VH-VL binders against c7peq0. Designs and how they scored, part 18

Target 1, 252 residues: c7peq0
Amino acid sequence: MHNKIYNSFIDRKAKGIKSFAVLIDPDKVNPADIADLAAKCTAAKVDYIFLGGSLVITNHLDECVQQFKTLCDIPVVLFPGSPSQVSRYADALLYLSVISGRNPELLIGQHVLSAPAVKKSGLEVISTGYVLIDGGAPTTVSYISNTTPIPSDKDDIAMCTAMAGEMLGMKVVFMDAGSGARKPITESMISRVASQVSAPIIVGGGIRDAEKAYLNCKAGADIIVVGNAIEKETSLIKEMADAVHAAAPVLK
Short names: E, the ipSAE of ESMFold2; O, the ipSAE of OpenDDE; V2, 0.75 times the mean of E and O plus 0.25 times the DockQ between their complexes.

## First folded at step 4 (VH-VL)

Design b2 (framework fv_inotuzumab; at its last look DockQ between E and O 0.01; V2 from the best seeds 0.00; counts 0 for: pae E 13.0 > 2, placed apart)
Fold by ESMFold2, look of step 4:
Structure b2 (fold): chain C 252 residues (1-252), chain A 121 residues (1-121), chain B 112 residues (1-112)
Amino acid sequence: as target 1 above (252 residues)
Amino acid sequence: EVQLVQSGAEVKKPGASVKVSCKASGYTFTSYYIHWVRQAPGQGLEWIGRINPSGGSTTYRRKFQGRVTMTADTSTSTVYMELSSLRSEDTAVYYCARDWGYDSSGYFDYWGQGTLVTVSS
Amino acid sequence: DVQVTQSPSSLSASVGDRVTITCRSSQSLLHSEGKTYLSWYLHKPGKAPQLLIYEVSNRFSGVPDRFSGSGSGTDFTLTISSLQPEDFATYYCQQYDNLPLTFGQGTKVEIK
């Protein structure tokens, strides 16, 4: 069962099956509500739980992972604010390089420092090219990363960034408008990136309704991740999951 | 030097609750998780859940979620497990056990003496 | 949940016998660095369980050399090389690779 989570990404992509991921920030979730969240995700057939975000995660990460693993069978994938914050109980780690930026610490510097701990964790490590797209307002990610997001109308820059990441060995591309984005990534940009990379494409940031989640899938996204809208209204989990699962691949 | 001392046996009616205590000594209480494991008559060992005494965070096995509450009192170095809505199948010996290591390794080096909880009509 | 199952459910043996108990998990317990999170306990009636082996093969402090563990992946073995009178007990394997933590159903070793 090596590479179980990554293989699920590529197997589902090959079958044209779209995936829905719920992003949970351990520092923002009330521990008393995790059981209800896990039940809602299970009932909605959520495909992945992503734990983490753009901010530094407290030492509760390990406990939060363990609660979800106890409460449901949904894979738990780490999306940490710092590469050094890992939990051996998780199913996989998205090992993010901010390839859209020119900050050497987020490109490779922090990874050099964290690699021994990541290796020691025994986690499945998924090399992920993180592409930050302008979401219509400054985001926590853009401020903390000290990087300029790719403009929302520069499809060619996003495309070339993702292509380069794939050619350099990134196994997954994560296109993100950032937490608190006023607008999600355009379907045009998603389609342009999807036309040029074979790697699974994760899309997140600013997705507020089921129609946008569906349209992003039709444009070529393989995995839709939603955090902020779910944090505000957990009843959206079922609606968004249904829309994602109903989508068909882009056949162009 | 490490010692876990549990409260005495309890007899309860179905539908009631029980609260078992586990007093720790001989180590830094907040540095180690405490787990609860039970054994029903003629049955094997069953993990119930755990608590981190530093901060009081808990993880419960799914079948006990909603019926079990674990708390820690750092001033007395004592962990409590409360099981509610008791049924006859909850009759068991309940053990507290210390996790090896401060980051919850998942195996148990020291155990309490056990507390028999009997649920009878 | 990761299930672990033991075989046999019980056995009878004489002092001095070599005893072997197996434990099989429903999925591999191996992680990428070769760590495997499987432990063994001894449990006598009226006593608390006692840790014997952790990480498949490491004897816990004070455990006699006659106890050894082996295995990998999904298949694990506890061996008692020369059974002693004090070894009459029920033995449990436990996985701690995934939550919930789970125990085997137990193997009762009876001295005949």
Scores: ipSAE 0.000, ipTM 0.505, lowest interface PAE 13.0, mean pLDDT 86
Fold by OpenDDE, look of step 4:
Structure b2 (fold): chain C 252 residues (1-252), chain A 121 residues (1-121), chain B 112 residues (1-112)
Amino acid sequence: as target 1 above (252 residues)
Amino acid sequence: EVQLVQSGAEVKKPGASVKVSCKASGYTFTSYYIHWVRQAPGQGLEWIGRINPSGGSTTYRRKFQGRVTMTADTSTSTVYMELSSLRSEDTAVYYCARDWGYDSSGYFDYWGQGTLVTVSS
Amino acid sequence: DVQVTQSPSSLSASVGDRVTITCRSSQSLLHSEGKTYLSWYLHKPGKAPQLLIYEVSNRFSGVPDRFSGSGSGTDFTLTISSLQPEDFATYYCQQYDNLPLTFGQGTKVEIK
């Protein structure tokens, strides 16, 4: 397996470049809208398309991946709700371990079951420490997994969790307040985590405007993921992307 | 574990140059700025400059511009600071230090052990 | 350049004492994003400086809770609630809101 996508994470991080990812749920997206969405993403210079949902209701993953791959050159990264949600047509898979929780199935159990299929797919596999943060509302992930998110004000717990993930060999840390989060992750928490980990940090959940995206980047996020906000208003893609891309590690 | 290991003590004559090394380990070398700070005997800490190991971009304190050169070798994860036209006032312990490397960067979470540079006739 | 001035330059204290060190900057260290860029270091002779506090009040990993930072704008304080034997050292505040980065002149905490 190649590490093209992961290497891009590392390279961009090293250069102080911040990245914007659009999250698309294959089960929610209208195929008729994908062309327009892809065009907007391209125009906004979106860095990654993350595809995935907490629940797989329909088998539209492959078609969705293929459609995006046909319509644009943006890397498609699978962000599955479970390790079994795999499409060989994607560019990479975030292999998520929910390290914020204590559910053995989400730590390693489901991975064991899916490992043969994932390996067979030939996808670039990016081991990812998934850190669920309390977003002020129940998330599908927390509900389904029966895991307790890290409280939003417990920066040290998030930090230690991320550190542990990295030390266990996870290549990426994904901090997520979840879909529909009322409270996005604080800059304080992001900064605390970023101060102690070298791995790329992905931040998602509850980001609704360009300012928040920008501030998260300034706090230490390497990749900003937005889904719900752009579903309602696709015009935000450009604004958010620009804000993210404007963020850089500079001193006054 | 993050570590910065510096080269050994140096004794130089006025007008000479000194090059101090700082080898980094335990983290992604190119992801963090490295700064150099010195402390002269009986004095406080003085910031010299910084380098981005990714690309090698540098920023120096004005008083050192023209005399200091910072470089980075990614293959060995080593940063170098060269100070030329040495003066007695350059006698100090020189530290390399890691910067968080984001917008709020500029504080130093890990330091080298220091390198004493003595400038004497 | 932004000047940072510490007070006092030195102090004598005993184990168990509450120690307070102040740092004043020549201009506000609050930037537009709402963060304040001030850090504190502990420095012992022959050793590397150690980070204690960043962004005014955040303790670095491994730093005991007896160390705390506070302040805003131009006035900042490092507090050691109960001085321990290992805390006798020189302390520095440092601003990183503006280049060049600058340190306070240091505060030496000595045994009484």
Scores: ipSAE 0.007, ipTM 0.483, lowest interface PAE 11.7, mean pLDDT 90
ESMFold2 (binder alone), look of step 4: mean pLDDT 92; pTM 0.939

Design b3 (framework fv_inotuzumab; at its last look DockQ between E and O 0.01; V2 from the best seeds 0.00; counts 0 for: pae O 15.5 > 2, placed apart)
Fold by ESMFold2, look of step 4:
Structure b3 (fold): chain C 252 residues (1-252), chain A 121 residues (1-121), chain B 112 residues (1-112)
Amino acid sequence: as target 1 above (252 residues)
Amino acid sequence: EVQLVQSGAEVKKPGASVKVSCKASGYTFTSYYIHWVRQAPGQGLEWIGYINPSGGSTTYRRKFQGRVTMTADTSTSTVYMELSSLRSEDTAVYYCARDWGYDSSGYFDYWGQGTLVTVSS
Amino acid sequence: DVQVTQSPSSLSASVGDRVTITCRSSQSLLHSEGKTYLSWYLHKPGKAPQLLIYEVSNRFSGVPDRFSGSGSGTDFTLTISSLQPEDFATYYCQQYDNLPLTFGQGTKVEIK
């Protein structure tokens, strides 16, 4: 009925199974390449496809969702640049609040405006605390959101932010260095957040190789999201997925 | 008055291709998606995929991916479906159908009359 | 893929009879706040299929009141309250909640 995707997050976390998500920007992906991308994600056993970007046009998003849903069985989760960007064919929506910032529009303001449309869409809505971490360079998110990322060495600030988000009812914590980040979030920060937060933890931004994906999982990330590196080199999909899945406990 | 008028019946050999046309009238052609659905003899309806005539984007059911191509010609308000590498199992009546509404809704308010494609040696 | 299965596969009825056709989906189409995406079509040999019902219970324009749809979750019903001579046809349910779009296998309503 409800919460099929959220339940998969918590069921996998409970089993210690790590998940790999591929982030696709509908405005950047070449429509001719979607079939190949879907096939590569399927062959690599990618767990989720996240679709979204900061400036997504409704027609492109909805058509991309439909193409992926038709071409493969991988759950499609919306990662919208605006809470009102929906497609009823998606499996779920990450309803993001930028809890790392102090911009009231990104904390709750856009949500007040979009809530009726999101509710009418019928989508599974996953309350997500979005924690923006400094990735070593300005990101589109930091400019558009008018927020300052949490410094990469302020583990306790990231931990307290995520903890507060969970206590306020956020179902998922998304730690993101941002698209185009020069460096990924440190394993130290991930470990600190994971020690205090029971919610599933998504980590993304600046992850460029399988070793970092593996180490992030060992540090406590539950879901690894990669977008930019895969946009440049889709052959990385299998290597990254294998590394993430290898971080899971071996079942007896 | 919305109408979808399809091309006439085709007889093809195995391994050949067929291209079926669907001419739309009575509405703004680029505002509605066109789907294709087929019915093999004695069988039910099977969805093949769709085209958005605005821009030409397509979505194909997985089993047809690689064999089907849909195109749209806005100057004639016509959609085409081409199915290649034909085999006897492709013998069917092929329907074009308009997606209800201004966006993809997933159900079909107007249908073409159907085009029988027979694949035989 | 979401499968929808109709029952019966065929039935015989007389003019004036009440006819009920069921459609069962392999997973729930229920959305707690949203619409349910289930439609019904009428199809006669040599003719284009004809939309009867969309969103479970909404009659398409020009469809007579004797056609009604109901149901929720996994179980849906098309009812013809008083069968007319023009109603002898094959009826299909279709889900459009998930891709790929899928149809039931059809229910043939024949003259008894």
Scores: ipSAE 0.195, ipTM 0.715, lowest interface PAE 6.2, mean pLDDT 88
Fold by ESMFold2-Fast, scan of step 6:
Structure b3 (fold): chain C 252 residues (1-252), chain A 121 residues (1-121), chain B 112 residues (1-112)
Amino acid sequence: as target 1 above (252 residues)
Amino acid sequence: EVQLVQSGAEVKKPGASVKVSCKASGYTFTSYYIHWVRQAPGQGLEWIGYINPSGGSTTYRRKFQGRVTMTADTSTSTVYMELSSLRSEDTAVYYCARDWGYDSSGYFDYWGQGTLVTVSS
Amino acid sequence: DVQVTQSPSSLSASVGDRVTITCRSSQSLLHSEGKTYLSWYLHKPGKAPQLLIYEVSNRFSGVPDRFSGSGSGTDFTLTISSLQPEDFATYYCQQYDNLPLTFGQGTKVEIK
């Protein structure tokens, strides 16, 4: 396994460069719209395309990956609802362990079952400490996994969870309020986590405007992921990408 | 036996569109992808894209995006490739080719005989 | 794009000869252990191309034993152990590890 995409995460973080990722659910996107979406992502200088979601119930993932890989040069990273959801044409797989919960299947069990298939796929595997934060609405992950999200105001619990994930060898930390979140993760929580971990921090869920994306980057997020807002209004891709890229620290 | 039979040669003027057909037989039409590959005179093979006849999902190489459209008629087990805004550089033999599609295969077990498309004034 | 280059561009041979055709990719086609996405085709003008070998060394159904594929990483070879009259054709290698799919420029095997 290679570390090309992971190295891009850590190299960008080291330079203070903020990254923007568009999350696309293969089950929700109209295949006829993919070419236009890929062109808009390219024009907006989107850094990563995340494919997948908390629940992908069809086998359209592989075809969706192939469409994006053929139509644009932006790296495609799998964000699967299950560790078995793979496409060999993707650039990397976020191998999610839901460390915020106490479900052993999501901590390691499903990974044990999927490991041979993941290895056989040849994909770059990025071990990911997934920290589900309460976004004010039930999430697919919470429902199907029977796991409880960290309360939105418990900054220290999120911080300690992320630190533990890093110490256990997770290469990145993903803080997620979940699809359909009523409220995004607070700048306070992001800042608290960023103060104690060196791993790249991905933040997603409930981000509906460019200002929030910018503030999350200022708080310490390295990669901002947006899905639902962009599904409703694709013009937000450029606006959010610009805000994220503008959040890079001033050179001293 | 598995066969892919393509429509006959076409001569078109610059700016026109051409639609080439590929009729499949001898297998379950919706279980395999159909790709299109072309070969210009004196050149190598160039991949254009593919269609999944189950559902009609398509993937096109970037340089053809906006000019190529692939469709499938499951009632006749026929795939079509339409290429618009033709230029002299589009003169080529166009092939359809079958791909299992499983495990992101991408190699072609059976091909059509080819359709010569000539673009000239 | 992954570039695929064949050598030689053409060769002359007699029935019974051993023929070797080489294919080189601009980057490794090894995706995982045991999976390298390289195939070989035989093509005659006016006829449908035919699959000979897939995944470097697997003969397609009905392909004679005289055809064999080998190689790894970036360097691949198609060998015809004893050339037959029906084998005078153009041969193409194809990578399918990366999109877009790409082919070698072809090797024409002609009668001496």
Scores: ipSAE 0.587, ipTM 0.828, lowest interface PAE 2.6, mean pLDDT 89
Fold by OpenDDE, look of step 4:
Structure b3 (fold): chain C 252 residues (1-252), chain A 121 residues (1-121), chain B 112 residues (1-112)
Amino acid sequence: as target 1 above (252 residues)
Amino acid sequence: EVQLVQSGAEVKKPGASVKVSCKASGYTFTSYYIHWVRQAPGQGLEWIGYINPSGGSTTYRRKFQGRVTMTADTSTSTVYMELSSLRSEDTAVYYCARDWGYDSSGYFDYWGQGTLVTVSS
Amino acid sequence: DVQVTQSPSSLSASVGDRVTITCRSSQSLLHSEGKTYLSWYLHKPGKAPQLLIYEVSNRFSGVPDRFSGSGSGTDFTLTISSLQPEDFATYYCQQYDNLPLTFGQGTKVEIK
């Protein structure tokens, strides 16, 4: 169903609803744990499952997608490290352009190559401006792409980058400090971006507790993505989800 | 020059609705949030909520939830605030204000001239 | 909600006087990012409010130098170094560190 996931982003944003997404790497997740994970996500009312990894080593994407689709009703959104990481079984694909960098391959080159396959897959394609923010540690994306992330204190650059992405027709802005980030994205940066961008804003990287997730939402993030933290402690899923859901901009 | 021009004064009965407009000019309409603030006679300023003209997302003060609706028309660069189920205590001057919002949202660099809404039986 | 209280509620002054208005918040307005989110407005009856100061001490464009803001944490001050005829108005402080946004009750500066 085309635009279903995107429409959900827009609708929820318009209503001031904040969303929580669990990021799962198909190559790292144990298939035996997926059932439990799906159950926890469901119980926590996780809004989206994001599936993807920077490096796809194994061909477990389809199986992983299918398992989640079977075990829960949570939309599965592909968050690929490469545009070629596609599964027709997913609900949508974030078609990522690394607009924070200046690598033409990550801006459009890989997209040209993958476009036929993506089109053939029939997936909902959500054009996404991927904004890599310095998280205090080298990210796989930064390393592989040889791109320099936006410094964590350069709110204006992030803002302008996101604005440009939106004006170029990208439907979603994804601000990411990367997997294993030591420093999550600041609220000031999120707020600055949010003030100038109407597109849904996804924020990920380095979020380790419910408080940070909440604050990011209050700053203007529409969707919070957490991966690493919950891999180590699945009990955090509910806490974070609750915090995100409580962060709706309904003011007293 | 940045300008916010609001619609004229309104007189309404209790239980009725009022819709106040705020026409923006002199800047890119969709780049800035618009807030609404009111001032009852003899009282201070009370924040109502805000709208992002780009996309139409809104945030309301809890007190007004269910009664207030903010909308934006990009074709006319106009923001609207509708308040329903009017009460006598809703009698106030209503202001729209632009959020500068570069570093943070929540302070207002330009204001409309205000719209008096009187609720009386 | 963050309460903001101004002092005094009203004052009388003459042209040329130094005027000081205080604003106190119920909690620190220092944001985690190191900025303090307090603004000041001037409001005359029948007119649109005007922004004077943002982030405690930054003058908005076009605001005369006689207006200055200072403070930190929970205590803030607006100072008019030399009151001019056009400065007789009601002044409001406003916090925007936390939602909902809240204003002080106002300080009316009247002619002595």
Scores: ipSAE 0.000, ipTM 0.471, lowest interface PAE 15.5, mean pLDDT 90
ESMFold2 (binder alone), look of step 4: mean pLDDT 91; pTM 0.934

Design b4 (framework fv_inotuzumab; at its last look DockQ between E and O 0.01; V2 from the best seeds 0.00; counts 0 for: pae E 15.6 > 2, placed apart)
Fold by OpenDDE, look of step 4:
Structure b4 (fold): chain C 252 residues (1-252), chain A 121 residues (1-121), chain B 112 residues (1-112)
Amino acid sequence: as target 1 above (252 residues)
Amino acid sequence: EVQLVQSGAEVKKPGASVKVSCKASGYTFTSYYIHWVRQAPGQGLEWIGWINPSGGSTRYRRKFQGRVTMTADTSTSTVYMELSSLRSEDTAVYYCARDWGYDSSGYFDYWGQGTLVTVSS
Amino acid sequence: DVQVTQSPSSLSASVGDRVTITCRSSQSLLHSEGKTYLSWYLHKPGKAPQLLIYEVSNRFSGVPDRFSGSGSGTDFTLTISSLQPEDFATYYCQQYDNLPLTFGQGTKVEIK
């Protein structure tokens, strides 16, 4: 049971299968819409539901998780803006360390504080190197954390950062341009990172169409995460999922 | 200076097709989505769809799906909108417009001058 | 689809007048990152539309400060503090919170 989600990441990556994750903010989603969303995700064969927000204003996380778990069989993975955003009802937690920044609180400080609660939750914990990439617009994460993202054109910095994360034992690398990104992460950067990292690579932020999702996969992304675009139009879920599932990785 | 320059007015018969061009200049062509919006006589603005010049991905309003095709030529920095099976109700001024470029965007900072398409028997 | 309704459909005003146009959406336009996705355009016949305001209250580059936008949720306002001769035109609000993108029906500002 433990490591089930992580093992799925590894297994799918090893098989060259690309995965699509739908990001849902529990504080922004209308509970009345969850049934429809779950149905669409199921129909589109969405691989993961990522739940989380940069700012958790309300305590609807448990309810949201439970609702999705009731309505579909898609794994629910917590993608929290803070390590304290935990629900024992989820299938796994991405335990994010912002390794692109130099804020000690986001590197380890908040983890120390949240560790007892996370441990108590019984959740599968997936150590994740979070790599914030400049998307051309300030993100909630960058603002709250007071961290500077990696410039979008600095492929080597992203690569070295991801490498360091992996060598420190982080199991997953999450490259994120953030919500509301003007520029999504380039295929060049993804390829550069993928060439040096064996860990599963999650890419999110600024992905607005199926083509970009597909290209990111081709560049080396293992999991594509989309939130904003599908919030605007849920019909994109299928298009993007299909594109991701049709994609093949670049040979290393 | 950012500019979008559209092709000239068109007169078409019902059932025909029309292809309107929008030439972009003053910025990196592939960095911004281009939208198409039309305005029928005496009516408001109606969004048709968008194209990503980088890769050519498109998104069309449902009512136009099957009849509209947007394409981009990076070599000439030109976007095209083709509308087929024209009807009288397709008579309108068609505008291309640049998207600001955020994933949550959808507002237009620069517009073409418009192209009148008249559909009449 | 998200409906956007402007009021009034038309108004007559004189140079120097304070003009207020209202835009109402069928649902909240508050979206991710706390941003609200509403824009305003000025459109004159035979000319390209011009962006005035984005995200409810941000003036686009080069837009005079007599133009201002306000509002939240579903109710929004464009204000021209002192109408100038060049401001006689049709104004449109536009939501970009949900696809398809939709515009208000327009407000024509005419000379009294």
Scores: ipSAE 0.018, ipTM 0.574, lowest interface PAE 7.4, mean pLDDT 91
Fold by ESMFold2, look of step 4:
Structure b4 (fold): chain C 252 residues (1-252), chain A 121 residues (1-121), chain B 112 residues (1-112)
Amino acid sequence: as target 1 above (252 residues)
Amino acid sequence: EVQLVQSGAEVKKPGASVKVSCKASGYTFTSYYIHWVRQAPGQGLEWIGWINPSGGSTRYRRKFQGRVTMTADTSTSTVYMELSSLRSEDTAVYYCARDWGYDSSGYFDYWGQGTLVTVSS
Amino acid sequence: DVQVTQSPSSLSASVGDRVTITCRSSQSLLHSEGKTYLSWYLHKPGKAPQLLIYEVSNRFSGVPDRFSGSGSGTDFTLTISSLQPEDFATYYCQQYDNLPLTFGQGTKVEIK
């Protein structure tokens, strides 16, 4: 079962099956609430739990990973604020390079420093081209990363950025408006990127309702990740998951 | 060469505290967790907990929770373990040990020489 | 807690003998990435423990090739192919799949 999580991305994309991921920020979730959240994700058939965020202020990550792993069978995938934020108890790591930005530390610098620890962790490492899109407000990611997001109406720039990332060896493209985004990435931009990129496409940031999640899938997203809306209203988990799963093609 | 050098033996009365030091050298101190493991006379090895020197986060085995405190001083590359409310069963050799990786990996590539702590009336 | 149990608790052997020590875990140590988190240590009186094997079968740097590890799931072995005078010691297996970290009770290898 080498590359088990990445292969699930590829296999599901090949079958047209869309995936729903719930993003949990260890700094924002209370340990006492994790059991209820894991139960809701299980009941809704959530496909992945992404743990992490752009700014993880405390070292709750390891505890959160272990709690989810004991409370449910959903794969736990690290979504770190930096490449050095790892827990070997997780199923995989999205090894993010902020290819939309021009900050060399987020492009490769932190990865050089973290690579020995990441390798030693035994985690499945998924090379991920992280494309930050303007979400209509300053986000924690844009502030901390000191990068300028791609403007929300520059579809061709997002497309070229993702295409270059794939050509450079990125196995997954993550288009993100950032936590706290006022508006999600446009379906037009998703469609433009999907037309030129064969790698699985993760889309997140600012997705607040089931219809947008569905439409993003129809535009070409393979994995929808939602965090902020779920933090405010966990009942949305089922609605979002149902919408994402309904976007799959009907098998003949 | 990686080295972990511990402070010398201690003799303590029941109810007292002991603070054992572990000075690291030969590697980047903040990149590796330090664990503490003890061995009571005639017994096997018992894990106590770990500290991440980069930021000072800790995890303690449940039986030690509330009695153990681990700290790190990055300016001297030294980890400390303090065990309070000592009792006779805390008599043991206490080891510090380095994790192999940059995170909680759980196996130990280098160990300190050990510090005998004797608790007697 | 995940318990690991060694067998035998002690043994007597001569220089040149092949020695096999077993370690059984109360649950599988296979991690979701496909790695198995079991290590072996050597401990001599008056000295610090020494890492021999990690991830079941990987020899730590500087460890002689007479030491080998094998096993899967719940059953693991440490083998010393030809015992040397410096190998008389107590050996521990340790699981690191789950917290708390736990050690076997030890296997003392004594001169016959």
Scores: ipSAE 0.000, ipTM 0.449, lowest interface PAE 15.6, mean pLDDT 86
ESMFold2 (binder alone), look of step 4: mean pLDDT 92; pTM 0.928

